# VHH binders against MKRN2 opposite strand protein (MKRN2OS), part 7

Target 1, 223 residues: MKRN2 opposite strand protein (MKRN2OS), of Homo sapiens (Human) (h3bpm6)
Amino acid sequence: MHCAEAGKALIKFNHCEKYIYSFSVPQCCPLCQQDLGSRKLEDAPVSIANPFTNGHQEKCSFLLRPTQGTFLREYDGRSDLHVGITNTNGVVYNYSAHGVQRDGEGWEESISIPLLQPNMYGMMEQWDKYLEDFSTSGAWLPHRYEDNHHNCYSYALTFINCVLMAEGRQQLDKGEFTEKYVVPRTRLASKFITLYRAIREHGFYVTDCPQQQAQPPEGGGLC
Short names: E, the ipSAE of ESMFold2; O, the ipSAE of OpenDDE; V2, 0.75 times the mean of E and O plus 0.25 times the DockQ between their complexes.

## First folded at step 1 (VHH)

Design e01 (framework vhh_7b2m_4)
Fold by ESMFold2-Fast, scan of step 1:
Order: C-alpha cells, then structure tokens, then sequence
Structure e01 (fold): chain B 223 residues (1-223), chain A 120 residues (1-120)
C-alpha cells in the first residue's frame, strides 16, 4: 500500500506572535489555550499546499522523486533525485542505465511541474506521440547513459526544449531550468517534510515570526 | 486543477467600452491576487491592471483613468471595465492568478486570452 499524503495541505496561522503549523486550525491555541472560535484571528490562516502529488495523475508534466523510497518517509534532503516526463495516460517516461523506462507505478509521491503553457494550442493532442517518438530515438539507448551529461535530467530537459522549439519558444539550459523550476520546489519540499514530520509527532509546529521579509517586486507582473 | 477563462472580448469602435471577465476555478480565489495583461501584435506581453485579495488596485500608466479592475469573490470572477478605448488598446487580453506559497515561491497561472480589437 503506497497511500501517500499527496494533496494534503498544512495550515499556518498566527497567534501569540508565533507562526503555528498544523493539519487544521485547532479549537484552542496550543501556546496560550485561548478559544480561537470565539474571535477572529488577526490574519486569515494560510494553506501550505502539499508539494507532492501522484505523478501518474499529472498530464504532460516534469516529475521529481527520490531514487530510493519516498519524500515523506525516506528522503534525507541530500540524495539525488530521479526525473521523468508524463504522458496523457498516467505513464512516466524516464531514462536510466537500462534505457527509457515507461512506468505505470512508482511515482505516486512526486514533485510535479506542468509543462504545457495556456497558449500551446494543439500540443496536448500531439504530446504522447512526440514523447514516444523522442524516447525511441537512438540517442536514449542503454549504452549511451552517462551520469554527468547523458542521464535522466538531460533526457527530460532535451524533450522539454524540443517542445519549446516546436512552439517557437526560447530554449532553457540546465541552470535556467533548475534554478527557476527545480530548486524552489525541492526547497519547499524539504521544509514541508520537516513540518509534516513534526506535526505527525507532536500535533503542531511553532516558529517565530520572521524579523525581515523580502518586499514583492514593484510591478513585474504575477510571477 | 487551476483554470482561468477569459470572456467579453470583441470588436468595438474608438471611444467605446468593453467589459472583460475572468472566471477562476480550482483554488481559493479570495486569497489571491489577479491581474490583466495584454499582448499586441509584434509586441511583448505587458501588465495592464492588478487587484489584490484585499481589493487594492494597480494600473499601468497607459490605461490609468480609463480602465477599472474589480473582483467578485462570490462568483470567483475578476473584471476589467475598459472605457474610452483607443486603437492602441487592440491586443489579446490575458488574466493571471498569483499564488505565493509558504516558502515565498510565486506560481502564476494564465488564461488562454480574449481578443480585443478597437477600430479607428
């Protein structure tokens, strides 16, 4: 049974000048025991989305998982991650020393990055064919696997860039893709794992309010 | 699944008005900022207006005084009222939702856009 906590959010609320993390807003503050139902909190509680999802339910997405075990149970924050690309039928395509694998299971607790942008008209209809044609090329045979430059990550990124090129968009190098999409999510995942494990053990996790916070960009849009 | 769907675009004469709507689903709409962007032929996509969860609004200099952004949290909808339209307002208009998670990482979700054409 591999029932993950995929999709389960944590709640953060402010009381006693602390950030309190839990699975739900409690009836009473764990620090001062005051009834939280009789008065409104100064600030609305915020939901912290579970960064993990069942990758087999994510269409046209880049997935990350630990090479061994699961994020919530075994991941240590330091071990290498394995990556793959989903098709529209729950199959995860990934490249290893055994060649391209097409997994129907094993990615039930993954970090997911959607790859289709709203104005990529028609790409969803061609996605499975493009991915299969890409994956059956001679470039991704078992004997071509090489840990540093021809691995699961270069396989996935090369496919992503083929899609971007087909849509007339700018390609991304490894550093650009990693910094923008991968690093923020793995950072969030590590923090979520810490909170999740503490809440499971103790019912709550408490932190001090930050002393200084970065200002949002002036203008700059909704990114 | 987060989804944003724009509507209300069309052809209008200079000096006329249009009201665009953006219907949101798949998230707690009332907690998040939403904005309108536009992209004219051969130009970069630029911000037009935005509205915070609390109702605070911001406008680009090119539309200030002519356009009004508003939201209806009960309907999960954001609106862009466009008055005194000019040919230079001709563009595809997109709505986008801004999510900032606990780590400070920002996610943006975009609609597919709605065409606005202002004839001279």
Amino acid sequence: as target 1 above (223 residues)
Amino acid sequence: EVQLVESGGGLVQAGGSLRLSCAASGFTFSDYAVGWYRQAPGKQRVVVASISSGGSTKYSNSVKGRFTISRDNAKNTVYLQMNSLKPEDTAVYYCAADYEDWSGYRYDYWGQGTQVTVSS
Scores: ipSAE 0.000, ipTM 0.098, lowest interface PAE 18.2, mean pLDDT 80

Design e02 (framework vhh_7b2m_4; at its last look DockQ between E and O 0.44; V2 from the best seeds 0.00; counts 0 for: pae E 8.8 > 2, SAP .675 > .668)
Fold by OpenDDE, look of step 2:
Structure e02 (fold): chain B 223 residues (1-223), chain A 119 residues (1-119)
Amino acid sequence: as target 1 above (223 residues)
Amino acid sequence: EVQLVESGGGLVQAGGSLRLSCAASGFTFSDYAVGWYRQAPGKQRVVVASISSGGSTKYSNSVKGRFTISRDNAKNTVYLQMNSLKPEDTAVYYCAAELGYSPFEYDYWGQGTQVTVSS
């Protein structure tokens, strides 16, 4: 039952000079009760993609999930996120106080950052070996775990940087990686969560159309 | 389609200044990091400067204190102010967008603009 809710797409449509978000297009506008069936093509609803994915279906990816609960249900925006790296088979490698774990489940609702392009066949063939060799190094033993400096995030980032280095690319510090790859996705996720929860609770969510804000006040031409 | 179009290159004397511009289209410019690269003849393309979506700037050591990267999100344009130019700065300068899909993502590049610094 948990898998079905995570996959619900949201839709956005325009009516009453507002954006209205819902799980599906209602027969009638929730604001004015007019029939929405006769809408012009220009008013077609837009699907909002779910930012969450089953991490076990994501190959060679950086994953984020809440340490407790799910993004859509329990995540309060403040709780710690757990980080992992997937192999080619969807096994999630992650580092904790227990050492490196290899999870076959538990990441069914995750934010995913693909690390390899689908056409990177050579690297993909080596990925599992790299990840395993990296993970079995003494650097990631349980007793070396430290919440602030040697944690799930540093594990993932260090691995990524090892791969980048091997490819002759510039390494990324935590700030750079976070800003470039994590923050945009978490922002999108946050917005989605807000919409999702609002719709779940009220059946719809309404926002102002952005075009209405851009009209500078018509400067009254003093004749 | 993502497009980057550089302009402002040319011939300049040593000690002179140039301002490069890169007009971006085909993506939400404000959400992504952009940067300048250069490639001298017979050399590899190297990063010159970058600016994040948040406005954080980075420079290569060779241009620190001389070059300034900036962006105008309203114009979807990134700039490179180049001061105190040296002959060693002679290169084709490329604008790049880092769309941030992945760490291994291919950057989008402009066609480049030639900068020549004469002695």
Scores: ipSAE 0.156, ipTM 0.510, lowest interface PAE 1.9, mean pLDDT 89
Fold by ESMFold2-Fast, scan of step 1:
Structure e02 (fold): chain B 223 residues (1-223), chain A 119 residues (1-119)
Amino acid sequence: as target 1 above (223 residues)
Amino acid sequence: EVQLVESGGGLVQAGGSLRLSCAASGFTFSDYAVGWYRQAPGKQRVVVASISSGGSTKYSNSVKGRFTISRDNAKNTVYLQMNSLKPEDTAVYYCAAELGYSPFEYDYWGQGTQVTVSS
């Protein structure tokens, strides 16, 4: 159930002088089998937020998704990401070799970069019209698509720059936008994917306190 | 708590130089892009220069070749070296740190420092 994975947080807790990651605090410690309900944890568990969201529920945002599959299941960490811009009605505008697509589904597990600020109510009222007008221009027809310079990313960034200019702000080039807004999120996503897959396969993931890293153990235990 | 504190403004003759400093505290300075903005009386606040977390710099056309932005992450400080100053550079200069989470968001602004260039 792909929809069940979206929004699922991870839990980090301390026991046996280790950091233990899981989907929820287990009844027994996977390392020592001690009942965690009878002796409270020394430190409160920490929630690790899911970096992925349902992009169709994100208004006026820049979205990233894998070109094939989902982040948590199939993404290999190296394949190109597909990007789009949301309107106020759950539609994701994105540019491909088939021209501008207006997707009502398929972006349920996305990285989101919010664009419109809460104080930009006037822009929110005009956002859908501006996005549609931008998207129907002759610049984004199917035959204009080029992998390196006229693609989903240049489509989205050009729209963002139009909005920045309208707000009296400096335009961003691809390197600036990527370094500042995309890379921090993809780094967090990569760490989360690694933890998520290890927990999914082994039931938990363990690291040493405070530094050393270990391979995820073969795991699965009962209390 | 997050703070940005500008310093180094003052009165200078046309053709002179000033170096503005912006001291940051309460956040991981090296992770954020920082910009210098200015606002003259009766005008909107405009960007002057910016520097990314990686050190990439960008300048407005009005200051290219005259101003240099730099950062010292060990001191949590960003600088604006202003050379060949003109009367039209007279403004309050503001330091701003972007959260790095939205291209439309600026979370942290300094109080500003006055620069006055006499002819």
Scores: ipSAE 0.212, ipTM 0.570, lowest interface PAE 2.3, mean pLDDT 83
Fold by ESMFold2, look of step 2:
Structure e02 (fold): chain B 223 residues (1-223), chain A 119 residues (1-119)
Amino acid sequence: as target 1 above (223 residues)
Amino acid sequence: EVQLVESGGGLVQAGGSLRLSCAASGFTFSDYAVGWYRQAPGKQRVVVASISSGGSTKYSNSVKGRFTISRDNAKNTVYLQMNSLKPEDTAVYYCAAELGYSPFEYDYWGQGTQVTVSS
C-alpha cells in the first residue's frame, strides 16, 4: 500500500564552505558539529522544489510515473516510464496492452506537465469529452498496442496533438515534445531522487561550492 | 502583463560590436530560461543564444565564440554581446521567454530590434 504522495521537502544551506542538503536545518552542522542556531548560518537556507506531485490532483495534465514502483523508492533511472493524461477529475487515462485504462489511483507520485491553464475554462469543459471520444476510438484497442510505435507515449502525444490542432496550432513530434517538456523535468527529478535517497540514508548530502571569488589568507595552522 | 523590451540595435560596420539588452517584467524572471532569436530578411526566425534560469548557455554554431549571452536577475535583464559582427548577422533580433511548463501556453516575444551590419 502506497502511503506517501511525494515525500519530504528538501533544503540546501551553506556551511563549512560546502553546500549541505537535508530535510531541515539541523541543530549542529553535520560536518563540523558547530551549533547552527537560526543566527549562525552565513546564508538563508534555500528550499529545493519537489518535482513530484499527486497526479490525481492534477487536472488536464500529462503525467509520468515508473512502470514499476515509485520514483523515490525504486526508480533506478534506467527502467521505462509509463505516461497518461488526466481529465478534469484527476482520472488518469493511459494506454497499454490492455487498452485504455481510466485510473483513479496509482499515480500519487508523478511528474506532471500541465496541459491547460486554469483560465482556459472553455477548453476544460470540452476536455473530458475530447479525451473520452479519443480513447474510445478503434485506434486504441488492446490488440493494436505495439511497444515501439503504438504505445502509452504515442497515445498521450497523439491526444495532445489533436488538441493543438483544434486550437489552430502546429503538431509536435516526439522529439520536440520530449526535449522541450519532458527532459527538463526528468533531469530535475533524477537529481532530486539522488539527493533524497542520500539524505534518507545518511541524514545529509554535501557538495563543494561551485566557485571561490575571494581566497582568504592561508591559515592552515589547525590541521 | 508579461513584457519584453529590446534595445541596443543599430547600424555597425563589419568587425564591430553591439550589445543588446532585453528588459523583462510581469513574471518572476529568475525562474525562466530566456533567449535571443533573429530573423534575417526573407528567412524564418531562428535561435541565436539561450540562457537557463541557472545560467547555463547555448549558442548556435554561427555565433559561437563571437556572441555572449548573459543575465542579470537583479535587473530582470538579459544581454547579448555581439562581437566581430559580419554582414550575415543582419537581422531583427528578438528577446524571448518560455514562461509556460505546457505546450499550450504561448512563448512571449519582444517587439524586436534591428541590427544592420554593413560590408
Scores: ipSAE 0.011, ipTM 0.319, lowest interface PAE 8.8, mean pLDDT 81
ESMFold2 (binder alone), look of step 2: mean pLDDT 82; pTM 0.826

Design e03 (framework vhh_7b2m_4)
Fold by ESMFold2-Fast, scan of step 1:
Structure e03 (fold): chain B 223 residues (1-223), chain A 122 residues (1-122)
Amino acid sequence: as target 1 above (223 residues)
Amino acid sequence: EVQLVESGGGLVQAGGSLRLSCAASGFTFSDYAVGWYRQAPGKQRVVVASISSGGSTKYSNSVKGRFTISRDNAKNTVYLQMNSLKPEDTAVYYCAAHRLGSGYLPEEYDYWGQGTQVTVSS
């Protein structure tokens, strides 16, 4: 099972012909100050899911986090991301210049990509042993670390490909894995961060609703 | 000199059976895990079955229930019994021996055979 941390959910609602984003529907509209307690909204409010989860609660997953700080507070959109693989007991395995680290904390705000399907019961039962055996290999000693080709990402991807091979599935190269699984999630995360920071600073964020197409002017009753 | 030699491949009709053998020489076979891999034209080489030094078996989802891996340490041989063959099983089948604990990591495989062709017609 996967658990999500109770993050700060965002709410989108319509009023004053605008989309208004906030942490919760306010008592009064921030634009016109009209009471929203009665049926004053054009449409039902929409919840925007938090793309971040506590990685220590995610089993058998690929995790991404900023190397420094958190996504919501410090991440600048340009700095490198650090990656790791979770076991079934809240430990995040990750590879650095200091070798394989086994973290019990630090991944509380992560992007998570689940790696096992429900029908992979045999792999799920052996996951922690396979991950530990893989991680104690001579291939992942500190002196073998290389920023471009033998790093946290290649460590994680090599393990993922070992799992895929064991299950008779096609291996993925770095580009294939990144474009299919990582990029869509980081794009969603970037949009969420932008909204979150604006709401945090101003209490709400406003965008224009799509403009309805104007009807053509009706011709006069003249010949 | 370490050697793995596959045999038992051939042409068979869909629904048929084949038994592949992998004979090992030049190392202490009983200390090694052994896997069967296959590579179809235009596809990646993938694992289909493996057996540990202790006899524990593992199968890919595509062959589970149809293929059975076994070993005979006295004869330094591993077998792959393939039942209910499908055209999708057509591939070159490889035997590989890897050190205890190396698992399925290709760069740590100790020894590979030359492969044996299996062709399943419709």
Scores: ipSAE 0.000, ipTM 0.111, lowest interface PAE 18.2, mean pLDDT 79

Design e04 (framework vhh_7b2m_4)
Fold by ESMFold2-Fast, scan of step 1:
Structure e04 (fold): chain B 223 residues (1-223), chain A 121 residues (1-121)
Amino acid sequence: as target 1 above (223 residues)
Amino acid sequence: EVQLVESGGGLVQAGGSLRLSCAASGFTFSDYAVGWYRQAPGKQRVVVASISSGGSTKYSNSVKGRFTISRDNAKNTVYLQMNSLKPEDTAVYYCAVDTRGYSYGLEYDYWGQGTQVTVSS
């Protein structure tokens, strides 16, 4: 099934020359109170999917979550994120000062980046073995953990590069992986979090209808 | 100018199949994620499936196991194979692209005009 918070979508619609965000289509515009019911208007509401998923249901994926709390309720947009890699059986492998942890819970609200393409069918069959063998290496013992150079992110990225090499693909450094895969998702997640919290407090959130390519994205922390 | 053109919709009996196509132009198709959305009369537009530039797929719970999204980068086309169709699948289906490079986008920048799918019981 889905978690109520993690699976809850938002809706965006246009009225009063504004973009209005809410949990469901209201009967009346929150700005002008005009009835939005029976109409022949072409301004159809759009569903905005929740960017967060239950990581324990994502196979062969790179996951991000806040080190403390959840994205929707506690994440402050600036604290570092914790990362992990899923196997095919709902276990999230992640590296901390306590060594490699194999979590069966705790990643129910995560950003997920799938790591396998449909044409990588040989890798899917070997995935759990490769991940376990990689993770039991002496490189990822508790005493080797170091916040800046040997951490959850370097653990995950090193495994991803092992997979890429095994499939004859080009390896990625931290900057390349982060810019291509992580930053776009954390940017969307940040927007979704601000919308979600505003809707929870006020019942809706309003923005101007901007011209395309105007505003820069907001930042967030990475481990 | 980014364009998305959907085709393949039509009338089909419950339990039948349809394959939708979305032909893309005006951008480097292989670099972007593409999604399928649908909208039934009086309802909001909801995500159905998406495919990343690398070929990873995601599906809404209502269509998992019945629908398959795929892409052909040489033809700049994305497909939605719809099997075991149900009356509740009746909707206008839209192809969408997020050119901001988000892979599986939450909001899409460009939309096609839509193609109607009607499933009779």
Scores: ipSAE 0.000, ipTM 0.154, lowest interface PAE 13.5, mean pLDDT 79

Design e05 (framework vhh_7b2m_4)
Fold by ESMFold2-Fast, scan of step 1:
Structure e05 (fold): chain B 223 residues (1-223), chain A 121 residues (1-121)
Amino acid sequence: as target 1 above (223 residues)
Amino acid sequence: EVQLVESGGGLVQAGGSLRLSCAASGFTFSDYAVGWYRQAPGKQRVVVASISSGGSTKYSNSVKGRFTISRDNAKNTVYLQMNSLKPEDTAVYYCATETYVTYGSGEYDYWGQGTQVTVSS
């Protein structure tokens, strides 16, 4: 059940001079079997947030999902991603060779980028109308689809730029939008997927702690 | 080193109030959203309230109208004012940054160690 996992975080804790990743701190260390009750950990555990969300619950957002399957289950880190724009009622608008699709399901495990900024007053009330009007134009008919320059990404980015222009803000080209907003999130997602799959398969994942200078013992004195 | 330290928990009677504090260090506090989470015995950790870098607040339905989140950027501290406490509010309360990514580490969020809140009937 993918929706149940969308909000689930991982944790990282330190024991046996290793970083141990799991879904929760276990009762016993998986490496030495020592009881971890009463939190005999030297450092506080670190939470790693799930980078995926149910896109149908995200309003006015740019969404990414794998073209086939889900991020946690099937995504290989290199296959094409499909993108869409949400309205205020859980519908994901996206462009394919079949024209503009209006999906009520299928985006339950997505990377989300919110598009409304704090001072875009009044845009939310017009959002669904603007998106529908944009999407029903002759520019986004099935026969106009073209893999390099007239695709799901150019559809979404053109709409985003229409919103930016309406708000008196500078437009973004594909490279600018991708590097600023998309790449940081896909990088986080890739690392999370690797950890998640290892933990799901083995119950935990272990890495070596970075090399550090030894701490001198307390006490002592000169001869 | 990113650190979050919670304080202000304790034992209180139903209908009472507590104020929790979360002291942050090791990062530019004013740039990050901070949330309060809670975990009751045998339950998963769930979000209670959050506050953005700009001061916008969100609350879970179970605490809306009773709890107030606020921040003091000069003191690197987030507060959770809890009023009209109920036995169902009994939990360990944690604070966390939204998303924290360090160079090369892959960590997304940092959590504090928590502070226990117990509400008696």
Scores: ipSAE 0.000, ipTM 0.108, lowest interface PAE 15.3, mean pLDDT 78

Design e06 (framework vhh_7b2m_4)
Fold by ESMFold2-Fast, scan of step 1:
Structure e06 (fold): chain B 223 residues (1-223), chain A 119 residues (1-119)
Amino acid sequence: as target 1 above (223 residues)
Amino acid sequence: EVQLVESGGGLVQAGGSLRLSCAASGFTFSDYAVGWYRQAPGKQRVVVASISSGGSTKYSNSVKGRFTISRDNAKNTVYLQMNSLKPEDTAVYYCAAGLRYWSSDYDYWGQGTQVTVSS
């Protein structure tokens, strides 16, 4: 399964005046075939963090996943993303045209945004009850679903704002939440996907210097 | 009910400036990413600039450094400031809005405004 490799870290190292990306330092340089094990690299390899996590192991978090397939296998950078909220027991609450779903699987490769701040310990004790009560509201019945204004994102954001209000904090509009929390993570994810697929196909990926960041294909809305 | 209305197009000489406006109504504007597209005679419609719901901007290479996109959520309006205009910038300019930020697939489109740059 491609999912089994989702947790594999990427590394970057220097050789042949190039930056080389791979899953691990090979025994021989892919460019010059020189044995790398007999000589220490001048600079230590740098680990590139995996932006994806198993959402079912994340508590009280906002999750993003592609509506079809996984980020590493099928996501094209343009298709819609589906969002959900985790409870404390590995269940992902999400809203669709079928109403609120409570998923015990399917979110094993997700972008995760923790929703509770360190000083919100009291909210964690009430989280599952508040999420369930919110989700059984008549507002989230199947016939209320509408792709542009009453969807998985508005469901999740409305709940997040209920939590913020309960904690005496300022509500966030969609633009504020998206730019502060979602966009930085989707940019990192897009870069990681590009590197991962290139390494998976060719065994490595090479650049002359740190890439000037051409903005990644940031297609895909929320729901 | 949902509308995007472009304005500010016209005829200018090369080296001149124009400011395009896109006024939105009938939806929660602050939730939407907005892009400017243009279509020259005999060519495909191409993206010029886009701005996310939170204000992050993206530009095509042909206009970077000359054009600036901005938004005013209180006025439900997005702007395209076009400086150092060239004859190659002659096109119908379209405003498009979508919940998918940075996407070329937008949910709503305006009717367009003509920009003509004389040599």
Scores: ipSAE 0.000, ipTM 0.110, lowest interface PAE 15.7, mean pLDDT 80

Design e07 (framework vhh_7b2m_4)
Fold by ESMFold2-Fast, scan of step 1:
Structure e07 (fold): chain B 223 residues (1-223), chain A 118 residues (1-118)
Amino acid sequence: as target 1 above (223 residues)
Amino acid sequence: EVQLVESGGGLVQAGGSLRLSCAASGFTFSDYAVGWYRQAPGKQRVVVASISSGGSTKYSNSVKGRFTISRDNAKNTVYLQMNSLKPEDTAVYYCAKLEWSGYTDSYWGQGTQVTVSS
């Protein structure tokens, strides 16, 4: 198990008046042991998309990853998340106490938020140059790093706002960006992690019909 | 040599008004978008208002309807009119020339302190 779980979906199916989650439809129902030929299921199985992607394959995107470990294996739901911006060539730019890092690896299991809108097509051709120019400015030197207000998140958000402004679009403050783009994705990620770990531990996960939810993702710190 | 100088901050009571000024030296504003940023102690620096070279304005939701950004290219100055000030507006306010590189330097000056009493 030396490969990232990026792209690996879960499935949900109905049997025994229950929702059953697993990595694949088993030959027999885990609850009643009855054979699960297609005509025996009430509804077609549903694929639940993996919310994590290989960030190095995402162009012009805002990425989130745990500061330590991976989302599926180690993340505790409350530890700080690290953020970065991808260029068009698989490099993740991110800001830390050591200055701007340009990572060719390490973001294989990330939450990705695409930053280019359809009307920003010309921006893609200039993206790598502008990201590099932004990242080499004196604002993002190691000695300027400050945990609360000059960190990986302020680096990424400032670049995003430069892009929005250049495209004649409304800028976003931290609260606006976080609530609109980050929170919905971390909420989905938290739900997926819970299901994934339960399936790994027990082979499947069962809920009653209808499914009742709990546990919204809380704020892990961002950088 | 190239610098922006913020001024106009001060102590004001809630509901009051202040007008901040950002004066450029060593370059002309008409070629650049300019933004106003603020940073409260222990909080992230955020952009609150910006104005493009063509005069298009943008505001964060926290200040929309209360703050107005404007420019006077003949005087090489950008202004931030702040009305209906709240204690939450207490911060050091910075202006920055907005370019693709973000900031051309890690410091765009000392900023100007705005303190709003309840």
Scores: ipSAE 0.000, ipTM 0.142, lowest interface PAE 11.5, mean pLDDT 80

